# Designs tried in a protein design chat: VHH binders against Uncharacterized protein F13C5.5. Part 7

Target 1, 168 residues: Uncharacterized protein F13C5.5, of Caenorhabditis elegans (o76565)
Amino acid sequence: EICPMDKHAICNTGHLSCTCSVSQEDEAPVPEISCNALIARDLETGNFPVVSVEFDLNNSAEALEEFPEDAFRDKISSSLRVDEEDVIVLRTSCVGTDDTLTIQFVILKKDTNSSALPFAIEDLIDAESIATRMKAMGHLSQIANLDVDTIEYTEELVDLEFEPSNLE
Short names: E, the ipSAE of ESMFold2; O, the ipSAE of OpenDDE; V2, 0.75 times the mean of E and O plus 0.25 times the DockQ between their complexes.

## First folded at step 1 (VHH)

Design p8 (framework vhh_enristomig)
Fold by ESMFold2-Fast, scan of step 1:
Structure p8 (fold): chain B 168 residues (1-168), chain A 118 residues (1-118)
Amino acid sequence: as target 1 above (168 residues)
Amino acid sequence: EVQLLESGGGEVQPGGSLRLSCAASGFTFSSYYISWYRQAPGKQREWVSTITRGGSTNYAESVKGRFTISRDNAKNTLYLQMSSLRAEDTAVYYCARLKYGSSWYDYWGQGTLVTVKP
């Protein structure tokens, strides 16, 4: 997944952040900003480095009812030669539009058994190396039938979301 | 210090045009998504348009075909070209910086008023 089947995407009107919400909000859509019914989740990305992929949906081949996470993981795993089960999507968010989607993910090292969240950095493949390799692969200009705009990494450790990140 | 300064607002008649500017300082402008928002009197803040680091653009349905967002990284400036203005476009317009690696905004400008008078 998922937004689990009993939940749907809800967007923060002031911050363009989306998360999964339960059915009691089913008849009350978010007033200002929508994730275009895309699946949204946040899994503690501030505790370790992640890879961020930004998709331009305006030119994408397929309309999205939900994020195609299985196809995404399959493409990433085959391209980077890692096990599909080790590709973990941690955050899916839209940036105030139907046409821009950001995915944040990590890749577990081989034979790392189920780790409790948050993941330990030593259990993860270096995010900067992943982003660098992906940028070098011409066939990753499109992933899961979605056009890739940007591939970057965020070097975040515990509580880094409160620190200035890119001031030069 | 991070700063966003809007300018270019004013009064215009229906069907007219205005170009808004947002001057950025204190950070690497080219590395950030920047958005335009607006707030009409007595209404909630509404998203208008976003431009990505790569230059891709997105628009609210109400402004598609009428507004054009652009950026000049050499001048650290964001623009919003507004055409075919309507009374409903009357609002204070803000630019906002999207926090890196996040879907929320960490800095907002002070705003510039656009009034469309019949």
Scores: ipSAE 0.000, ipTM 0.128, lowest interface PAE 15.4, mean pLDDT 70

Design p9 (framework vhh_lunsekimig_d3)
Fold by ESMFold2-Fast, scan of step 1:
Structure p9 (fold): chain B 168 residues (1-168), chain A 119 residues (1-119)
Amino acid sequence: as target 1 above (168 residues)
Amino acid sequence: EVQLVESGGGVVQPGGSLRLSCAASGSTFSIYRLYWYRQAAGIERELIASITSGGSTNYVDSVKGRFTISRDNSENTMYLQMNSLRAEDTGLYYCAAKTGRYFSPYDYWGQGTLVTVSS
């Protein structure tokens, strides 16, 4: 099952993950790449515990063309009292249908040197603690006008040898 | 490359107002956050206000309610509206830009514009 193109365009690539494109400053546009390939530039290779938020899109009146990342990061940063630039969205993906959107993210520890790329696990706030705190906050039942179904911690494999053709 | 040019500085009396502008050029689509910093004589630069690409703002306590940061993405310009100015607001005001969220962050700085509050 793939995300229907006519309901939520963010999910309409025929994959269970969203495809990213990126351009480098003062260079020709780079080819379209997977979101996971972008993540690999900021994080060390390995398994990272991340916070996973599942949104229920069934009650969304409008087709979701793109994820409202700035509004999401603003809501997370204000609710957890962290800097917005420390909220790093790693991946957006759809599971089976246009009814569920999953966002995976991490939060950098305060005063982490932004030039110390790639970031290691030690540079991140514990994802299980974040998920626990968020689940206790009633006002996070909606984020960026989207209904939150589940908040949990999961593990994400970051691999610098990742091939875009291997996207599921 | 991103170039930042500040304008709007000057001499004003206590209680007065000034509007600073920061015009960005170059690869402005890469800017995810813009900042206003202030540097008084003999002290390190202090972050006073910031604004994200989505319009989220942050201020230091000493300027809350007096200063307003805003952004016009169609003009690639950021503003700082400064009201109820005090002598301690005197200093060089710098515009800065942070590019990319998931890429190696590069900070770009303007040349600075002088604000003097004196009777």
Scores: ipSAE 0.000, ipTM 0.120, lowest interface PAE 13.4, mean pLDDT 68

## First folded at step 2 (VHH)

Design c6a (from c6 with R104D; framework vhh_h_nbbcii10_fgla; at its last look DockQ between E and O 0.39; V2 from the best seeds 0.00; counts 0 for: pae E 8.3 > 2, unsure alone 60.1 < 65)
Fold by OpenDDE, look of step 5:
Structure c6a (fold): chain B 168 residues (1-168), chain A 127 residues (1-127)
Amino acid sequence: as target 1 above (168 residues)
Amino acid sequence: QVQLVESGGGLVQPGGSLRLSCAASGFTFDYRSSYALGWFRQAPGQGLEAVAAISWSGGSTYYADSVKGRFTISRDNSKNTLYLQMNSLRAEDTAVYYCAADSDLYTGYRPEEYDYWGQGTLVTVSS
């Protein structure tokens, strides 16, 4: 099953590929860059505005072994009418529970240079607005065959479990 | 079918005010259909330029530098209507003003980013 995570999770594709979850069972650093490197977080708090989706894995239609990121991004893309490649997943987390999966993501503005890392807040579509719209749409009760429990705006990123060094 | 209809244009003296309206049908300005709304204008002999834009939630607004402090864009979802309050009008504000709606989440200020357009309403500022 998706939770607990037994291995590190790599999110996104191409040059935006990054470690979005570090397994507690494997403390070895992941060769991929942490997703923290994709964004310019608050220097004091580490906060960054994101959309946070919480899935109820116990009530989901089917049991999955891994988070279906492609299906997730496709659903976000089609529902919000944005390019799929602009949907950037920053966190996948099962911290504190085996039956809940939390996904945190942002959406790039259309004119954002995706190679200009790290992304700043001004490079992204307002996350609070995105969350508000997603909640209002009413048909996002299930994403990628996972039951959605909550959708919210938050500036608090969930932990990566560990903070591996990306200096290599 | 989607239709946007502008109104409120006319002749006004410099320093005067006008309020333009854009009524939508077959299309809602709420979360179901609209992601961004905007006003564009085309002066005689000139190209189409963005005047003002507003996000679907109303949380973000854009104004051309030439109209900042003078024009205000707003929306009323209950009336399915977009507005442009134009104060302190100048001769250079003379143009056909168009209402436009975008159906994707991206906030854009280029004409090609907008999917639906009105027929336009003429605003003439002259003494």
Scores: ipSAE 0.121, ipTM 0.547, lowest interface PAE 2.3, mean pLDDT 87
Fold by ESMFold2, look of step 5:
Structure c6a (fold): chain B 168 residues (1-168), chain A 127 residues (1-127)
Amino acid sequence: as target 1 above (168 residues)
Amino acid sequence: QVQLVESGGGLVQPGGSLRLSCAASGFTFDYRSSYALGWFRQAPGQGLEAVAAISWSGGSTYYADSVKGRFTISRDNSKNTLYLQMNSLRAEDTAVYYCAADSDLYTGYRPEEYDYWGQGTLVTVSS
């Protein structure tokens, strides 16, 4: 068994995925799912350098039940010429307006041991370089059939109030 | 068209220091082009060995174990120039040093991943 959990929760046993389910029927935002167990965050601030992508959901033709993480990773990996398995989604967040979705991710350096958790900043491709490259690309106005509103580098990782941990 | 030209090689004594430069032309180090830059070396009778690599922003670096703590890779985006500061040089650092650039985002140590190469500059560490 690859993932030991039944719910839409982070699975740390080789899938390295983080999922947020959203409702477009004006329900309260779904709970944010954190992948803090994957990265060695700054202990004082909780910060970690990431690429942040915000999607505008106003023009979505269908209700989005789950973020299409595999399609997202496929588009990112093909656009940036990196391996899909090295694209690590850390946050899938609906915090803010009900018509937006924020995805924060990092990319592993080539030949990083994917089982050597948690990843440190030294294990990752520079997030500012990734964001800069993506902003220069003209074909990333839509990813996984979702309209991209912003792409930015940030060190402020979106987090839950209680920051869940799956390591204990 | 990308071109790389190394300079700064020469003869130094053990324990000495040397700074290599690599002038790049045909691209700029800006947000529109995210390149990895690296230094490789080849000693007589040996294959190419990665020495150090750096991303466009300078925030992602790689160093071979044999040079950690002694060598520092850096770049000046305004001058399109890559640097390798080599301190505490040893006889085993004697090699031809090559500057290389890669258009993929990976910052790595595999020479086959780099698309553009300079002509090399000889560094000799001898008393």
Scores: ipSAE 0.012, ipTM 0.334, lowest interface PAE 8.3, mean pLDDT 69
ESMFold2, look of step 2: ipSAE 0.006; ipTM 0.291
ESMFold2 (binder alone), look of step 2: mean pLDDT 77; pTM 0.802
OpenDDE, look of step 2: ipSAE 0.084; ipTM 0.544
ESMFold2 (binder alone), look of step 5: mean pLDDT 77; pTM 0.801

Design h7a (from h7 with S102D; framework vhh_3k1k_2; at its last look DockQ between E and O 0.03; V2 from the best seeds 0.00; counts 0 for: pae E 11.7 > 2, grease 26.8 > 24.2, placed apart)
Fold by OpenDDE, look of step 2:
Structure h7a (fold): chain B 168 residues (1-168), chain A 120 residues (1-120)
Amino acid sequence: as target 1 above (168 residues)
Amino acid sequence: QVQLVESGGALVQPGGSLRLSCAASGFTFSTYWMRWYRQAPGKEREWVAGISSSGGRTSYEDSVKGRFTISRDDARNTVYLQMNSLKPEDTAVYYCATYRSDLYGYYDYWGQGTQVTVSS
């Protein structure tokens, strides 16, 4: 089962690999830096524009042990006609329920240097526009064999549990 | 001004050990997690290890697990990387890193790096 997450979740690949979910049940140390390191969040609020996808895991995720990130990124990239490597997942969360999985992600602009961390808003495709476009696509009712419940734009990132603060 | 200064890099034989140090200044060191990266010639910079602000959590790249140990001394504003059982593949410039917030968000800070060469 995808939820609850028994282990820390690592999202993305290569130099963008980061912890996108911290598990309370995982006794192992957090294996990667927080995905917060990938983005230039608001200093005061911690807010950052993202696309948030909520999945209903009931009847759709019984065969999956973990979030199928590759399939997710493939579906997003093909649907929006962007490069798969430009789809950056920032959060995977089961907070609040074992029946719902929330994925929060952003998409790099074509000309953005993927090594130029952290990404600022101007380095990304407008998240509100992405969400709007996705909602208009009837074929996104299911992504990576998971039933999509909601797609929304939000500036509120779900919390990473046990995340140390780097604020002074 | 944030400053990170790595030291301890050297030429060693396979199977040897090194201890890298990173002296930090210009920020409240104890409140920030610290990281080590490395960059081999012709390769991209890769994450090696991390340690939380409290030191309670440590993490490692798979290829260095069991061989490398990251630690910190907050009283000395220093983070360390103990490298044992070194391999030629560990040859790289090693960088100390942290990320901090400013008026625009969170940004990475790096040191100048220290050269580690593992060769027979």
Scores: ipSAE 0.009, ipTM 0.240, lowest interface PAE 9.2, mean pLDDT 87
Fold by ESMFold2, look of step 2:
Structure h7a (fold): chain B 168 residues (1-168), chain A 120 residues (1-120)
Amino acid sequence: as target 1 above (168 residues)
Amino acid sequence: QVQLVESGGALVQPGGSLRLSCAASGFTFSTYWMRWYRQAPGKEREWVAGISSSGGRTSYEDSVKGRFTISRDDARNTVYLQMNSLKPEDTAVYYCATYRSDLYGYYDYWGQGTQVTVSS
């Protein structure tokens, strides 16, 4: 009930603007293109290497109405000494939980030409290296005034749409 | 509808300077990356410079680094290209560009171009 996502979220305003979450299965169409359009992911599996940050929302002192993307990007960029605009958010998700928020992102290499969309893995700073560095940073136990539970490297993007469970 | 209008192109001597302007309308300028391209006679259009929506990141094609500077003025919805130490090889039509993505696709938007000629 404290997830800052009502029905969908839009991330990366500007020419990189894209839908980073859809929380209602019956919502159609998604009015903006998926953040999948920014990356050259494996089209068969949907896999793409990302950094995944999970926030524990149980101790949030203030109700969230929106994911604080600008503050998130500011903290990540200052901590890793990269440009704020190089931090690209691909997913925001509360799917399957009422009290956690998962953010998945990548970081462009410093010299990447923004006209070379979609971004391939070689255009991005190695996500496993980013996750390892972030896990070593004690000051990242809180980002954007939200408590960080985990920071992990993964290739499994959170599903963009809510799907009915079918356990057959 | 998106509109980009370049101006400032002229005939100049080698070693001279020019400042190109691109006035933008029909979209929220402050949230879009802006780019300059150029096309010399008989050649393909090539990227010259780009500037992020925040203005914090700029990038340049190798042959213009140190000579050209891209900048933006969000209050005037305008992007600039300051061109110094001009060479005959810089002769081209210069285009301002941006792109948009939405439910219907990914689109590049272009101005009409402004002619820069460097000749003695």
Scores: ipSAE 0.006, ipTM 0.152, lowest interface PAE 11.7, mean pLDDT 76
ESMFold2 (binder alone), look of step 2: mean pLDDT 83; pTM 0.851

## First folded at step 4 (VHH)

Design a13 (from c6a with R110E; framework vhh_h_nbbcii10_fgla)
Fold by ESMFold2-Fast, scan of step 4:
Structure a13 (fold): chain B 168 residues (1-168), chain A 127 residues (1-127)
Amino acid sequence: as target 1 above (168 residues)
Amino acid sequence: QVQLVESGGGLVQPGGSLRLSCAASGFTFDYRSSYALGWFRQAPGQGLEAVAAISWSGGSTYYADSVKGRFTISRDNSKNTLYLQMNSLRAEDTAVYYCAADSDLYTGYEPEEYDYWGQGTLVTVSS
C-alpha cells in the first residue's frame, strides 16, 4: 500500500528511504522507497533541483500495493522523449490530511557517463524546463491511473519532518 | 512553419568578439513551444560539431570544451531570439555557424536530435 491520508511518510534523508506509518504499534510491512546512498550524499546540502508531481488520491477507488515507479518512469520518458533509465525517482511522500502523494524526480542528460556517482547539477536537465513542459501537456493529467493535481519544481530537495502533535 | 535565421557573422580579427543572433519565425518561445536551442558549426573540410545548447528556461546549458569560458549562449523568449556571444576569437573558430531547435525537452550536443535548422552564417577569424 502507498501512504493513505491516515498514514505519514517517514523519510531517512541520509538514505533517501521512505516508509508509511500510522503509529509505533503498526508493525505491518509498509511500502519503502529507497535511493542509492551515493546519490543521497548530494542531497545533504539541498543544492539539488527537483520536479515534484502531486497526485490527488481523494477519488482513488483502490489502494496501491506499491508506487508504480516503472509505469511512472515510462510515462515520463515517453511523454518527454527521454530515455527511461535517465528518469530517476528520488523521493515519495504522503501529505497527511490532504490525501496527496508527492513524487520527486530528476532527469539526467543523455549520455551521462556515471549513474553510480553522485549527480552533478550540470548532468541534470533543469527542473523548471521539465515542469513547464509537463504542465503544457494535457495528457499528463493522469499518470499510472492516478490523477495529477499539481506539477511544480523546487530549487532544493525538501527534507520531510513530522510534528509530534500530528501523530496522535 | 518553423524557420530559423542566423545573423551577426562576418570577418573579425583574432582576439575579437562577435555576437550571433538566431531569430525564430513560425513559432514563439512560449511555454507550449518550449524548444531547446543550440549552436553548431562546420569548419572548412570538417564535420558538423556542437558549440553550445540551452534549455527553454536557460537553466541547462552545454558548451564544447574548445569554447568553454570564451562563448556564452543565451536566449530571450520574449523576442524569440537565441544568441551566441563569442569572445577571444581564434583562427580555429572560423566556420559556418548554424542555429537549431530541438522539439524534445533537451538533447544537448547530438545534431541528429534537432528538428529545425537555420541556413548558417559565416564567421571568419583573420587579420
Scores: ipSAE 0.385, ipTM 0.750, lowest interface PAE 2.2, mean pLDDT 72

Design a14 (from c6a with R110S; framework vhh_h_nbbcii10_fgla)
Fold by ESMFold2-Fast, scan of step 4:
Structure a14 (fold): chain B 168 residues (1-168), chain A 127 residues (1-127)
Amino acid sequence: as target 1 above (168 residues)
Amino acid sequence: QVQLVESGGGLVQPGGSLRLSCAASGFTFDYRSSYALGWFRQAPGQGLEAVAAISWSGGSTYYADSVKGRFTISRDNSKNTLYLQMNSLRAEDTAVYYCAADSDLYTGYSPEEYDYWGQGTLVTVSS
């Protein structure tokens, strides 16, 4: 699920900007942060290893209308010395508290040349190696002007479809 | 400072097996580096070609089509050692085998992406 069990995703038309709210009847706020889901397709399982980055939003200087994905991908690609096109953000979600943003992403191997979902696991750099290197880098305490709280690899289920009925 | 040293090469009969080792000194295979490692070979009169590659955790591997199913790459980060288990050896596997380290996460089979190289060990497969 995209939001904690006691909250619902309240999204603008087309799910371009979302927030996690305690009531389905709440109106979408003037966006302070977006909760976007870029859904990975894995036709059999929908479950493969990803890197999860949790951001602490308490010190954010700017209201976010959407996650700064280009700045995130640029920082990741520059820091890890991979091609920016190979950094794929799969999910952006609000979890735990209103001040925490979680991004799940993968990195394609250098010569994969695949732009299409679903990805074959063998075309991905393993999430454990990615998360381990990122944790060792002190300069990744901030990404895209957001404070990094945790970096982990997880073998979490990735949502195959974003459906409002699944968020109650 | 940084050295990679191959061992385990030699003469073997077709159908035989060898295990190559690559010992690192001057850097460690720990989480601070998380380097990818690879095996490359150069047969007589041929260019350098990739044989196998492995990410730091061992979760990502590459094998050339010519060795897939016969060779197995593995690493022991606590021993700073890379291995290549070679089974069902053929005359066309005769080559100097090099180990190499990639300071990036995992660039795969491109020799130009590897920063550190060993001196090589000769494997001869003949009757």
Scores: ipSAE 0.391, ipTM 0.758, lowest interface PAE 2.3, mean pLDDT 74

Design a18 (from c6a with G59R S60D R110S; framework vhh_h_nbbcii10_fgla)
Fold by ESMFold2-Fast, scan of step 4:
Structure a18 (fold): chain B 168 residues (1-168), chain A 127 residues (1-127)
Amino acid sequence: as target 1 above (168 residues)
Amino acid sequence: QVQLVESGGGLVQPGGSLRLSCAASGFTFDYRSSYALGWFRQAPGQGLEAVAAISWSGRDTYYADSVKGRFTISRDNSKNTLYLQMNSLRAEDTAVYYCAADSDLYTGYSPEEYDYWGQGTLVTVSS
């Protein structure tokens, strides 16, 4: 499933990012959400490590209608001295995340011409090295005016859970 | 400010082995560094050539075709030390060997992409 039951994905072509949103024709006061669900689904065919960044929202999530992906990519690319187009955001949090926003991303090597998923591991900058570098950089304690709580490397993509419905 | 100091060079006969070490200090960030590290060499009368490179985690390595299968690059981040284990040495391996550090995350093999360099250590392979 691309998005939660009450949402559908709206994707920015060529940017590999999506937003989950409710019908705008309803009077429900539900904010728009950034969730990269379509990209995450496509990456189920991939087997490669990613960098995971967790932001502390201090319960200010209502002020954040979508993940500021362009600001994030700009900050990452300038701080790590890579091309902005090579910073690929793969997953992000959706509604039901209480006080944290989790972003998973990779960085393509500068000479990579691949535009298709899944990425070959040799075309990616080593995710563990990226996470270690980011942890060492004091100015990455805040990205896009969001407080960075944790930066870690994971061997695989982690599913971002929506607020659970009470089910059997 | 990164400083690199090589050691372990010397005279060895063809077919022999040597282990080069590069001690790194003064990384820009106190408790961690993600610098890519590499070994380059310059034979008498020739230009610099890449020998091997390694990412911070050790998960990504490069070897020049001329040394692949004979040389092994490794690093010990707890000791801030880079190593090059050179086996089955040939006369053509005679060169001054330099260690170098790249402060960005690209895995480059061009000397121009490396920011910090050691002073070099001479390796002579002859009978």
Scores: ipSAE 0.024, ipTM 0.455, lowest interface PAE 5.7, mean pLDDT 70

Design a27 (from c6a with W56Y; framework vhh_h_nbbcii10_fgla)
Fold by ESMFold2-Fast, scan of step 4:
Parts: C-alpha cells; structure tokens; sequence
Structure a27 (fold): chain B 168 residues (1-168), chain A 127 residues (1-127)
C-alpha cells in the first residue's frame, strides 16, 4: 500500500502500520514515519499517549534491512497476552548516526472495530498501564532480537503531516 | 495469591447512593503488580453481567450502558483497593456485586477472562 515516501519507509496497510528499515550505510537522519489517520487526538489536550520503545543498535553485527514488525508484534502479543492484530505500530524513527531505533505503538481493546478509523483514545488500552507492565518484565530486555534500551509512555501531539495515499 | 474482599453493600432507597470497596491482597508478592480490576453483578434470577472495569493506571475504563453516568469506578494502588461509587440507584441495580481481578493487561467486560473473584456483597435498592 502507499504511504508518504521516505528513504527507509515501508507501508503495510494490512497491519495498519508503517515501518522503517535501518541501514548502517545510511548516514542521513530518517524522520519519524507516522500513520496518523489510524489514531485520533484527544480533543481536550491535543495529545495522544503511546508506548515508546527505544532500541540500541550500536553492537549489531549486520545491517537491519527492515524493522521486524511481525516478530515485534508477536513478542508484544505473547508477553502481554493480547491479540497480535490489536498491536498497532504507529511510528518508526531511525537515527543512523546514533544507531538508535524508536518504535511507538498502541494496543486496541478487545472487539474494537478495526475498520472504524481513526481509533479514538477510548478504543485503546492506556499506554501507562502497558509501559508499567512491560518495564516489570525482565524478559523484555530484548524484543524481536533487538536490544531494548528504554520503555516509556509519551504524551505528545500527533504529527498530522502524513496522510496515507490509500484513502483515495 | 490474589484475594479480594468486598464491603459497603446494604439497603438503600431509590435515588440514593452507595460506595463499594474491594480490598485486594497478594499483589505485593508478585513482580507483575499491574492487574486490571472490575465490578460485576448478578441480579436475582439473572446472569452475571459486567458493571465497570479499570486498568492498572486508571487510564482505561469500561462502563455498562445501564450504569454509565451514574456509577464511577476508581482505584488506589498504594492501598490495593478498588472502589465503585453508585449514584442515582434504581430498583434494577439490586444485585450481588462482585470484585474481580484480571492478571492480563485489560480485558474489560468479559467475566470469563478474570482470574480472581471476591465472595460478593449484596446491594438492595428498595423503598
């Protein structure tokens, strides 16, 4: 499917997400890729909370050709005992100069209608509960064969600059 | 591990208010102290139904349509206590109210997905 093009962006609308591939050969900073049409902002605060996972790629022996999104979603699903299709990756930020990969994601409540986009905040399990649970789990020091540096929830304004081309 | 004890039930007139409490124990001995909690009820001659549910942080809540706007669920994690504030009570709110804990992250309204249950407290709304 078609998302705003970026050097490292891969769009997979079947998973309701956009992903970013990381390459050690690419020295240019990669902007954060967002599928903002999937999530609505809080109308009172203008923010939407997400879970942010920062991976440390400094000691990787080989270039990462693409973010292993399915393995990431599988690991989140099995660790938190949520359905894999309810794990939605919203943003992937690749910073080649720092060998850092940041993933922002949300988890839908069970029985949320996946065709009713954009999802409202009340359709999501709150990011603070997700991050708190994940931080308590020792086996999440590595996710999808990538070393985890930090897990936090963030409250920030949605980047509304990206619109998926598949809407028309 | 987890034990739940309800309190605060009783007789109240229509239009009145009650506050239910649920004291949870066992969470302090589990490194995954992030259980979701809920209130369920069973009216005389009827099945078990969800009333309200709340995630660990309190950021995610569920309310049954029949109680939305009248009941408020809340929790105090420092005291391991769950609350249900019931306002504008109606005769049809008469039921045994159960506190339940979900060891998974959050399942909302599904009683079959809750792992631990209290013994229940009776609420009677009658003139």
Amino acid sequence: as target 1 above (168 residues)
Amino acid sequence: QVQLVESGGGLVQPGGSLRLSCAASGFTFDYRSSYALGWFRQAPGQGLEAVAAISYSGGSTYYADSVKGRFTISRDNSKNTLYLQMNSLRAEDTAVYYCAADSDLYTGYRPEEYDYWGQGTLVTVSS
Scores: ipSAE 0.446, ipTM 0.764, lowest interface PAE 1.8, mean pLDDT 72

